# VH-VL binders against q95uq1, part 9

Target 1, 197 residues: q95uq1
Amino acid sequence: MSDNHEEESNVPAYVPGKHVSVDQLKQQDAEDEALKRYKESLLGTGVHAPKDDPRKLVIKEMKIQIEGRPDTIYPLDTKELIKEMKTKPFVLKESCHYKITLTFNIQHDIVSGLKQTNTVYRKGIKVSTEKHMLGSFAPQALAHSVTNPRHGWEEAPSGMLARGSYTAKVVFTDDDNEEHLSVEYAFSIKSDWKSDD

## First folded at step 21 (VH-VL)

Design F2
Fold by ESMFold2, fold request of step 22:
Structure F2 (fold): chain C 197 residues (1-197), chain A 124 residues (1-124), chain B 103 residues (1-103)
Amino acid sequence: as target 1 above (197 residues)
Amino acid sequence: QVQLQQSGPGLVKPSQTLSLTCAISGDSVSSDSAAWNWIRQSPSRGLEWLGRTYSEHTWYDDYEESVESRITINPDTSKNQFSLQLNSVTPEDTAVYYCARETYDFLSGYFDYWGQGTMVTVSS
Amino acid sequence: DIQMTQSPSSLSASVGDRVTITCRASESIDSYLHWYQQKPGKAPKLLIYAASSLQSGVPSRFSGSGSGTDFTLTISSLQPEDFATYYCQQSYTFGQGTKVEIK
């Protein structure tokens, strides 16, 4: 372990500056039932990592929630489905309120400092780039879900110039700059849900 | 099949407006699958994108930042053409000017048809 | 902003030679890289789009490869009509060109 964080002795924490073998750490956990339960709550029980899949982050789903409308759900649990997403654009009505939920599994190791970089294009010209820090995620049996924005809603742009077709790329990287996922997708902003504009 | 034919004067005096026209055959200037660009070429700056216009539900323009205050690109649907106006020209604007059709590979545009080029000299 | 470095700036070759021209991006551009040929006094002509897709009417001796940051244009057997300047393009930026001359 390389965490150099230092805390008070009466709080469970990583002991800074000490080299500890894997066997010593396992024995310490086995003797301290309170620490064992704390560790299990952080890592989850029954964690399984497929031997042949080196990915730390395995995307399962992207969901677009629009206030007052049914959700739009993209299953992304195969490479084919990820590539297919760009052929199935979603529609945002101008000024609508929306949020996006990403569902994924973490395997093998903790992913630290996961961030999302979303770049939006209009016919080849970049019109925005947004970055969001998602946090750190440990392997566990249940999938993780993150929603952007974390609170409330995002508002779609409005006006004649904002309407139209957009393409986009979202990339997920960790604090070691390792890329875990890249997805291309498309959407349009329209004046009405049934509009042909 | 698609052809772009340029017209306009090849000599422009400093401080005046450079004006060029590009006539389109085999496609429509209002096509929703294309954009209509002006690109220039000089020995000192090479190939340099200037801007574009395109139609979807309304007309959109995008201009290179360095010329944005001086450039206008206008479509003319009745004549199936688009124009370039570059105001307040200097000898630095001397170049061969091309019109070009842009099409797309999802996130990126490329130029599949070009006009024949117009050499424009800015000189008194 | 993504910068493009094209190399070499020029090369000399004989008819029948295999010619390779490279274009390097300052960061990944996936496969969104395009190649053009330009002869003196003429407009550029699209050869290859999306790194490896051959434009209609372009001879099969032209090929493109690469993804990410490093891209190549290859002419498998140079012909007399291939002596020209070649440009790569990403977004609205062109490389500075590679001039292929008769040796």
Scores: ipSAE 0.693, ipTM 0.874, lowest interface PAE 1.1, mean pLDDT 86
Fold by ESMFold2, look of step 21:
Structure F2 (fold): chain C 197 residues (1-197), chain A 124 residues (1-124), chain B 103 residues (1-103)
Amino acid sequence: as target 1 above (197 residues)
Amino acid sequence: QVQLQQSGPGLVKPSQTLSLTCAISGDSVSSDSAAWNWIRQSPSRGLEWLGRTYSEHTWYDDYEESVESRITINPDTSKNQFSLQLNSVTPEDTAVYYCARETYDFLSGYFDYWGQGTMVTVSS
Amino acid sequence: DIQMTQSPSSLSASVGDRVTITCRASESIDSYLHWYQQKPGKAPKLLIYAASSLQSGVPSRFSGSGSGTDFTLTISSLQPEDFATYYCQQSYTFGQGTKVEIK
């Protein structure tokens, strides 16, 4: 892969303000009932995070959609599944059209300026880096989903030099460069569809 | 077990070509789980990676940017060897040259077997 | 382009001492850092890969720790054969080395 364009995520869950925790919002406005009501509606109602899980971003699924083929779906809702993903590579036929959808929950605090950085390697050497600005996300019960590219399809590279095995790492960081998630995965580019993976 | 044996001249005149060979025992130069590297060491530059060759469906080469215009690393599958050719050498290329096998733990490679080293002096 | 800082450049120690050598990266490299030992006139020898995994045949007094940006090589009880120079590696970059000398 030689595609290095960046895209902003078109997510309707955009919230006003930046870099503010839920606790800070409640503390900053102890005397104004109207502003308190507004802050509570902004954060959503009934959101309950697991008591013992400090993560702000919890990945649930990675889906690879291939034009004209069944989707490949990785459930990632346990730490074991996240760690094991790199042992289960997916296959792209050269020149195929594909897109990737990530599904995740946000808990505890608003995450501002979330950025996805995907780096692809061939035998330990970086061959591609893509960055996608996803925006700001508040805690809510319904999972968030982002699809890259937003419109149309990506095209897998082709030719003898493109075919082979790749490793990759996708990292989620916020405006403060705090890393919220890192997932290592693998794929192969092949000349034709095979059962090898 | 894997062994790497180096050969080649230790004295090269400026502007000439440095040529070294690394013979492999206990593994294949065409193994798709390894890559074959040249690394040099000098007091001024320390350990410096120069480049590698490896096979996965076809042959690939990767070279350090500072030497990319002068370096060639070639596999020889019939002799189970790989070579270093560094053109247009200067005294700054004086170093101990090592060949090394690279293996991987997913995203990162490390060098688990090394040749014995060849001291190469570039001088008139 | 990740910068590595290996510390110290040299140290003096006695047989039996606990020795600690550090390597710091300017950006997170997860656990993808490797350690080598080199004795005079010899090629480097792999000790630790992926921050903490001990290479086969390396004595258990060697250990590695760290993730992200800060990494440590520890020799729990220094032996006479451990006086050498130690290098960290990430990607295709080596640290400048730490020489461990007899006191």
Scores: ipSAE 0.647, ipTM 0.834, lowest interface PAE 1.5, mean pLDDT 85
Fold by OpenDDE, last read:
Structure F2 (fold): chain C 197 residues (1-197), chain A 124 residues (1-124), chain B 103 residues (1-103)
Amino acid sequence: as target 1 above (197 residues)
Amino acid sequence: QVQLQQSGPGLVKPSQTLSLTCAISGDSVSSDSAAWNWIRQSPSRGLEWLGRTYSEHTWYDDYEESVESRITINPDTSKNQFSLQLNSVTPEDTAVYYCARETYDFLSGYFDYWGQGTMVTVSS
Amino acid sequence: DIQMTQSPSSLSASVGDRVTITCRASESIDSYLHWYQQKPGKAPKLLIYAASSLQSGVPSRFSGSGSGTDFTLTISSLQPEDFATYYCQQSYTFGQGTKVEIK
């Protein structure tokens, strides 16, 4: 009778910290050198926030990676490109291994408790919802990149019932449930890689 | 132009099966860009979606949870129509029944063409 | 499930009046709201899709606006044929309706 002690991995309950503005953090840095070093490690010295863009999170790219296939890259620098992406579905062969990488900049302040919600629809009905806690992100010189899954690959659904056209929405929210980003995209699951022209 | 023509009895006895048919013209029941729906309307429950059928490589059916155990929506490709069967009816199923075509704005479906409606009364 | 609430449930207006009907969703639905008109003994008719897009053949006096949770249907100048019940719809959920009656 082997007592399988399921180690309850106590994922520490993320306690949302008080929203401290970057300016307040800069003022507090005068008193704590360790905090200053931590902030300097997160905040590259050259990150100029654009004065004309109040957004804290700015999407740059969505990349679809499929094992054994070339990457599909969607530039998302403009509203027009984001809209255009809806008309350019990518194809997943059934049972293929894939992952999605989102690249974005953080501006003005630290975004705390960033959560990604991905919802998939088939003909207007929700078929799946996935939620990922991403963590906190600070402004930095280099864009941030988030890949799902974080490790390994996702397997595309298989079978006759899985084949077809899908639409999806990815949303980024912080610990205050503020929405920073929403992106809609489309894809198809097929038996082969040949686009039915 | 797309047209939906409903047919079927307007009177059904309790515990019997409600059966309606919707004939399609100007589109195909097998269209991959549409879904074919049944919706009913009553003063007590308002407009209520019941279910749909559509084709995309194979046939799919989605039903409203409250009627799922009693409802069947079947396509007939040979006649370009689809039907509603609702088993074990009660007076609560008394309503005007509509067939409708569903089309899509990306994530959302909406109903652009409707049948004329069929008043179905469940009475002994 | 998302709940849709229309306001008012009914209103009285005269020909030529500006009429405004509101629909509120219990959570954000972006712009995925649609409007229908229904006359007595007739099926609902699509007026507006995607919050603000006018369906083909619908008069320009009808307009839709809003995003997120709050949406509005506007009739700029009410005509005699516009006395009807109006419904908002999101996914497979309909509002309770707004009856526009003659004053």
Scores: ipSAE 0.865, ipTM 0.938, lowest interface PAE 0.5, mean pLDDT 91
Fold by OpenDDE, look of step 21:
Structure F2 (fold): chain C 197 residues (1-197), chain A 124 residues (1-124), chain B 103 residues (1-103)
Amino acid sequence: as target 1 above (197 residues)
Amino acid sequence: QVQLQQSGPGLVKPSQTLSLTCAISGDSVSSDSAAWNWIRQSPSRGLEWLGRTYSEHTWYDDYEESVESRITINPDTSKNQFSLQLNSVTPEDTAVYYCARETYDFLSGYFDYWGQGTMVTVSS
Amino acid sequence: DIQMTQSPSSLSASVGDRVTITCRASESIDSYLHWYQQKPGKAPKLLIYAASSLQSGVPSRFSGSGSGTDFTLTISSLQPEDFATYYCQQSYTFGQGTKVEIK
């Protein structure tokens, strides 16, 4: 009777912390210089968010990294570029190792409990949904970068049935289920990199 | 212009096989940009999707769960048509059957061209 | 499975009236909603795709809007030829229909 102790990986239930505004954070513990420096290090001293852009999360780039292949980079600074992304599918060779890196800025306030939901479609049918908890992000001078998977590589599906054209949507939501960003993209799974399939 | 022309019997006996054909003009059954669907309509069940067939590098079929065990949708590239076979029919399968082309707006499929419909009555 | 509920099930209107039909999803849909018109003895006809895109050849008096769970089809000025049943569709699920009748 092997007691398979299923180690319940106590993934600590992400308890969404109380949404504390950056301003509130700056006002808290003003007497503690060390904490102030720490907060300044986290929040940056000079990140001026554009006054004319109310967005808290601004996507900058999507990068497809494939092992042994050049990176595919999609600039996403404008709505037009996002639309162009839909018309420029990237190719995954079956069984290739790939990862996706999203680069974005946080503006105005901390985005707490940012979650990425990636849904993949084939001919309008949902074939997969992946959810990733990314964490909380504060405004900073440098853009944030998130790579999925966080460690290692994802393997592209293989086999005749996996080959084809796919569309996908990635959505970023916070702890309050506010949608900050959605990006639609396309890709194909092929038997080889050169196949006009 | 895309046209879908349906053909097949309008009367089927219980336990028999319903068989319909949809002839395509103005498009190809093997089009990579389309899927070819069967949808039925009845007063009791409304519009009900039954299944589809489509081609990429190979043929794929998707069926509605409730009819999956009884349904076959087959393409015929030589005739540029596709067919519906529904086995072991009952009076509950009485409906107007439509073939339809499914096209896509990126994430979403919609039916832009329909056949004229075929009333199929299941009766002894 | 996502349920699509249309409201109203039927309505009476006059020529020239503004008509609004609602389609509600049981949950937020990540794909777009589509609208069809059906006349007696005819196949459904695509009116609106992707919530708001007008199908080619469809009069501009038809419009669609909405997101999430709530979607609307609007006929700005009802014409005699618009008396029909309208259906919303998401994926492979259709609404139960809304019959627009002459008052």
Scores: ipSAE 0.733, ipTM 0.861, lowest interface PAE 0.6, mean pLDDT 90

Design F2
Fold by OpenDDE, last read:
Structure F2 (fold): chain C 197 residues (1-197), chain A 124 residues (1-124), chain B 103 residues (1-103)
Amino acid sequence: as target 1 above (197 residues)
Amino acid sequence: QVQLQQSGPGLVKPSQTLSLTCAISGDSVSSDSAAWNWIRQSPSRGLEWLGRTYSEHTWYDDYEESVESRITINPDTSKNQFSLQLNSVTPEDTAVYYCARETYDFLSGYFDYWGQGTMVTVSS
Amino acid sequence: DIQMTQSPSSLSASVGDRVTITCRASESIDSYLHWYQQKPGKAPKLLIYAASSLQSGVPSRFSGSGSGTDFTLTISSLQPEDFATYYCQQSYTFGQGTKVEIK
């Protein structure tokens, strides 16, 4: 039984506020306390809106953090790097504690109700799906980062049957179900950091 | 070039076991990049995946739910082949059976090489 | 269970015709769709993998497109050897087939 464990992360239901464009936010008077709080929470001091890139979300990096191990960093600034990541699986020792951080820029407008869906496959079969409500993100000078799990660590599966090669897909969608990001990556679960199993 | 050669009886009595073998050439049953599948075809059910076996440090088997209790797919590394056993057959198991190699684009598998097929009739 | 529905179930065409076959999944499963050709008394043959990638040795008159739940196989100019049944596949589910017959 392929238990498709759809673990919906109990992230508190972020009720996306009314979608207000960055331009609308700039034009609206600071007198609205709700708007002010929204601006303070989302807007940094610098808005970058490249005219030659219509994307609202631009992935920059994926970082694998493993407790007691050096970080694995995938730069994702180009399409070629995104493709290359698929050919460079990272290794998880069984029972290790790990987390994944995605770093991205928001451009042009606020992305509201961003949801991350992470699906893991083994030999073409879906073995797990995780959904994370991330919230709303506005253009700012510093890149945004999201880490899963948000708190603590994920434990890598253990045992003979857990060991092997996996592929995964991360998808970012907003509250309108628009896809802003789709990236694929690979990893392996091994008995130790030196072994091939 | 990869080739799959099927063998086994084409007639099985009800309640008996259907047994087929698929010999592999040009690849290994223990390949980490492939899975070895059985698929059947009938006019009533169309193409139906039954199950697979593959090696990745250890052996794994995945079976279709409807036949899971009756099916066994076993690799034979010494002969570079894999087999199908389907127990307690009924006339509903009458079909052309195919072995196939499964390969992957990244997230999904597809069948790039097939055996010649074996017509198996379940009858008294 | 995911269902794959092909349309039409059968069609009649002439040599040189453009033929289009559609495959619809009951749901989007974030998996790729593949296409096979089968001739009578033969095993299925892979034509297209990952929705649009042409298998080695397959003529360029075959093409695939689509995403999500809707996919299409196109034969730009039907040849005599193309009269066959075509199947879509996603995960471990096959479509019911589309028979392309001589008009």
Scores: ipSAE 0.732, ipTM 0.868, lowest interface PAE 0.6, mean pLDDT 90
Fold by ESMFold2, fold request of step 22:
Structure F2 (fold): chain C 197 residues (1-197), chain A 124 residues (1-124), chain B 103 residues (1-103)
Amino acid sequence: as target 1 above (197 residues)
Amino acid sequence: QVQLQQSGPGLVKPSQTLSLTCAISGDSVSSDSAAWNWIRQSPSRGLEWLGRTYSEHTWYDDYEESVESRITINPDTSKNQFSLQLNSVTPEDTAVYYCARETYDFLSGYFDYWGQGTMVTVSS
Amino acid sequence: DIQMTQSPSSLSASVGDRVTITCRASESIDSYLHWYQQKPGKAPKLLIYAASSLQSGVPSRFSGSGSGTDFTLTISSLQPEDFATYYCQQSYTFGQGTKVEIK
């Protein structure tokens, strides 16, 4: 009959004139390990990936930043949340300045030469395609973020013909043209933030 | 259900204007969930999309590049119809012309209702 | 520019046969492909939209499958009224057609 208890000795065990109980040592050890795991997560020193998920790129969030207004944030870390992008359009006022940040995890292996292709449609007709080279990304515990444009702002189009509802698809491919992710989403361009046009 | 009824002449002389009309019942030409198209069919070209018009806060037109300089599609909300005008026709414009309603599966449109077709012959 | 190719251009079949028609796109179109039936002297009729969704009023012997670049239309047991020409469509482009004839 025997017990296997481990005690961490990061504190002096023989501080003169002070008694340290076994309960205090066990609680200190648990708190130290929790803090260590937290610090490692913040620093990105551990890389863990679920073995049952073969995806190399896992989308987490889309953020729309509009100059002079609060950010709009879409969490995308479930299949259901990704599908909701189709029915929860964001609004851009014509001529507004905006930028879009995508947040994603890379797992299992490095993704080399990641390219983002964003295609915008108006009632089934493609109206623009933009391609952005994002670079190469290694697996890490903390997510990667990329913002488009990298510098300054994009300006939303303006005029009567530019206003209306749009649908879009963003696709991520690597330098071997392997598709890692596609997301379909919607937005509208309005004459004012509170208009019904 | 939705019905599309075409009208217009079946014989047009070269260099003249082809004019067709499509009357809509069971839907509105100004519906913001649909677009109104002209498509033609010939043995040499098969089914060929020509263009569309639709309403969302204003009217929009989209035309196939090969006919863009000659085509006009006009809605008429008072009569709940839309028309095709194709200028400067040649014998190559001989085809069966269809009007069609377009609806959407998010990124893509498809044609769920069609007119009966109008055979248009361009000859001298 | 996405090219659409149907196969075969024509086929002969008997009532009761299983018929398969294919449509291939030159690049991925996800599931955004639609199928039409056209009988002589009539307009095309929508059968299937978005690769596999059956249009209302279309018999269940029709089915569609595929995604990406390769798509099929299947008639599980051909009926006399199914002898027609079949077209696929992506964006504003139609395939050249597949004529299904009596064997």
Scores: ipSAE 0.710, ipTM 0.879, lowest interface PAE 1.0, mean pLDDT 86
Fold by OpenDDE, fold request of step 22:
Structure F2 (fold): chain C 197 residues (1-197), chain A 124 residues (1-124), chain B 103 residues (1-103)
Amino acid sequence: as target 1 above (197 residues)
Amino acid sequence: QVQLQQSGPGLVKPSQTLSLTCAISGDSVSSDSAAWNWIRQSPSRGLEWLGRTYSEHTWYDDYEESVESRITINPDTSKNQFSLQLNSVTPEDTAVYYCARETYDFLSGYFDYWGQGTMVTVSS
Amino acid sequence: DIQMTQSPSSLSASVGDRVTITCRASESIDSYLHWYQQKPGKAPKLLIYAASSLQSGVPSRFSGSGSGTDFTLTISSLQPEDFATYYCQQSYTFGQGTKVEIK
């Protein structure tokens, strides 16, 4: 009678980090020098949050990186630029290696548990949905950058059925399911970089 | 101006094949900016999408799951039309059938042009 | 399967009345909602696409609003030609319709 003690792997319950406001972080006398340095690194740059912009996350740029090709950069500083991006699809050659980097600022408060959802459409039908946990982001002097995939490259689909025009939507949500960002973009998968397809 | 003209019989016997045609004017069945759809309407089931065909480097067909095993939508580029075939019909297939053009804003499709509709009755 | 539910199923109104029809999706999908008008013996006619965009040739008294799962079609001042059945659509799913009848 072998008592197989199934070690209940106590996977530590992901305790959602307490929403600590930036103001609360400022008030906490960091007895811990490491915490103080962290706070100073986060807060020390007098990043004046714009009083007239209540947004906590502000997109700045989307960059498409393709192995062996020049980068495609979409500035996203204005609503007009965000709309314009929809009219400028980038091209992916089948089987190419690519990654997408989003650059953004955080304002006013820490955004906790940021999740990126990327949905791809073809002729109005969803063909894929990807979700990425990005983590928590605090206001800082330098813009934040997230790249997908985090490591390595994504391979573009190949074959006759993959070729065509696609649209996509990226949504950023926090752990409270608050939407902080929604941007749409377009791309095409082609057999060759020069193909007028 | 885009126009869709439907043709086909309005009476089909049970177990037979329903066949309809939709002739396109003012657009091409091979348009890369459109999809060509069949939709039916009945008092019991309301408006029901059945399927579509479209061209993008190659031809694609999408069908509603409930009719997928019985339905075929075929383009005819030579005549600039597309057809509906629905096999093994039953009285439940009695409806007004519409062809429609699907167009797109960005992420979604909508139906901007419709045929005149064809009442199809399945009866012995 | 996504379900689209319209409210009300029918209503009676007079010429000049403000009419509001709602459409609710069973779940939020990242797709836009569209509205159609249908008269007896006729095919549906597109009124509004992408929740709020007025189709060309449609009178400005028609408007659409909403997001997520809740959407609204509004007729600001009902005209005699507006007595019809209205349908919402998202993806390939249609609402059951709302019949607007004369009082």
Scores: ipSAE 0.731, ipTM 0.870, lowest interface PAE 0.6, mean pLDDT 91
Fold by ESMFold2, last read:
Structure F2 (fold): chain C 197 residues (1-197), chain A 124 residues (1-124), chain B 103 residues (1-103)
Amino acid sequence: as target 1 above (197 residues)
Amino acid sequence: QVQLQQSGPGLVKPSQTLSLTCAISGDSVSSDSAAWNWIRQSPSRGLEWLGRTYSEHTWYDDYEESVESRITINPDTSKNQFSLQLNSVTPEDTAVYYCARETYDFLSGYFDYWGQGTMVTVSS
Amino acid sequence: DIQMTQSPSSLSASVGDRVTITCRASESIDSYLHWYQQKPGKAPKLLIYAASSLQSGVPSRFSGSGSGTDFTLTISSLQPEDFATYYCQQSYTFGQGTKVEIK
């Protein structure tokens, strides 16, 4: 996990305290116009979060990458699009190699110790849960991306009983156990590709 | 609309097998939108889920951990029924047994139709 | 596993009373909680699914509310046929029941 590379890259006035907003950073350095101008260019003044949106983590996209096949991309930048994940399942062929990339913006304040918990169900019964520590992320103009697995590929399970339809819930919490996002989604494991056509 | 009708003996001797059958009308045991469950109830334990069977591209079974070594739930598609077998019973297995249809709200199942119940006493 | 606790264990009420029964989960279950009614000698009957959705054929005097850990079943005006035991359910776990008796 490279917390400094992912959360602080190219943020000149970054303060490690998670209680300092982007506006407060600008105020702290307001007397130095050259430094202020430089910080504003890096922080992306035009991408400052809407004042009436209290969310610290704003999901933008979930991408399913499958080795040797086209990616499946879910835009998630509206409440309706997030809800659609329940009715637009993606398909994994058994034994395929895949990885999942989540893209999100951080706004208002630093999110420290972000953790992803993914729970998978088959017709109401939990069949697995996985937890990943993602790190700490600062507000910035460019979206953050996290990929699971970080290295290499995950392999989809195989066999008669592994095939079928699944539902799942992914939850993002910080080191204070504050929930920033919860997404319910569906997928299937099949013996052959069906939804590709 | 959907009806579940139970049958089977109400008295079973210790160490023997408890066997019950649930006949389905108004739905199919092989429906891919439902699962077929056995639930029992006693004064000391309350309502207790035992297990289920359901069909998608093949048949799946899920059993409560405490009974997993003794329980079998079998579908019979030709008769549109499903059964419960509970081996090696003891007096602690004395209960009213219900079959139930399970349907889903995405992550969670609930039981919208129940059989009439069968009182099973395990006694010498 | 998530435990369910119902309150009260029993209550005594008169026809026409407003009755409130609660169910508490040991961890958040979003809105994935269901309510059942059971009369003596009968199977449970589904009343409410997904915290607040009324099952077809259930009278409108029954309503459900709540999210997270705390859930409520309300009977707005108790009828003679409503004297029964009520159970909540999440996943494959049921609450211990609340018996509603005639006063």
Scores: ipSAE 0.703, ipTM 0.877, lowest interface PAE 1.0, mean pLDDT 85

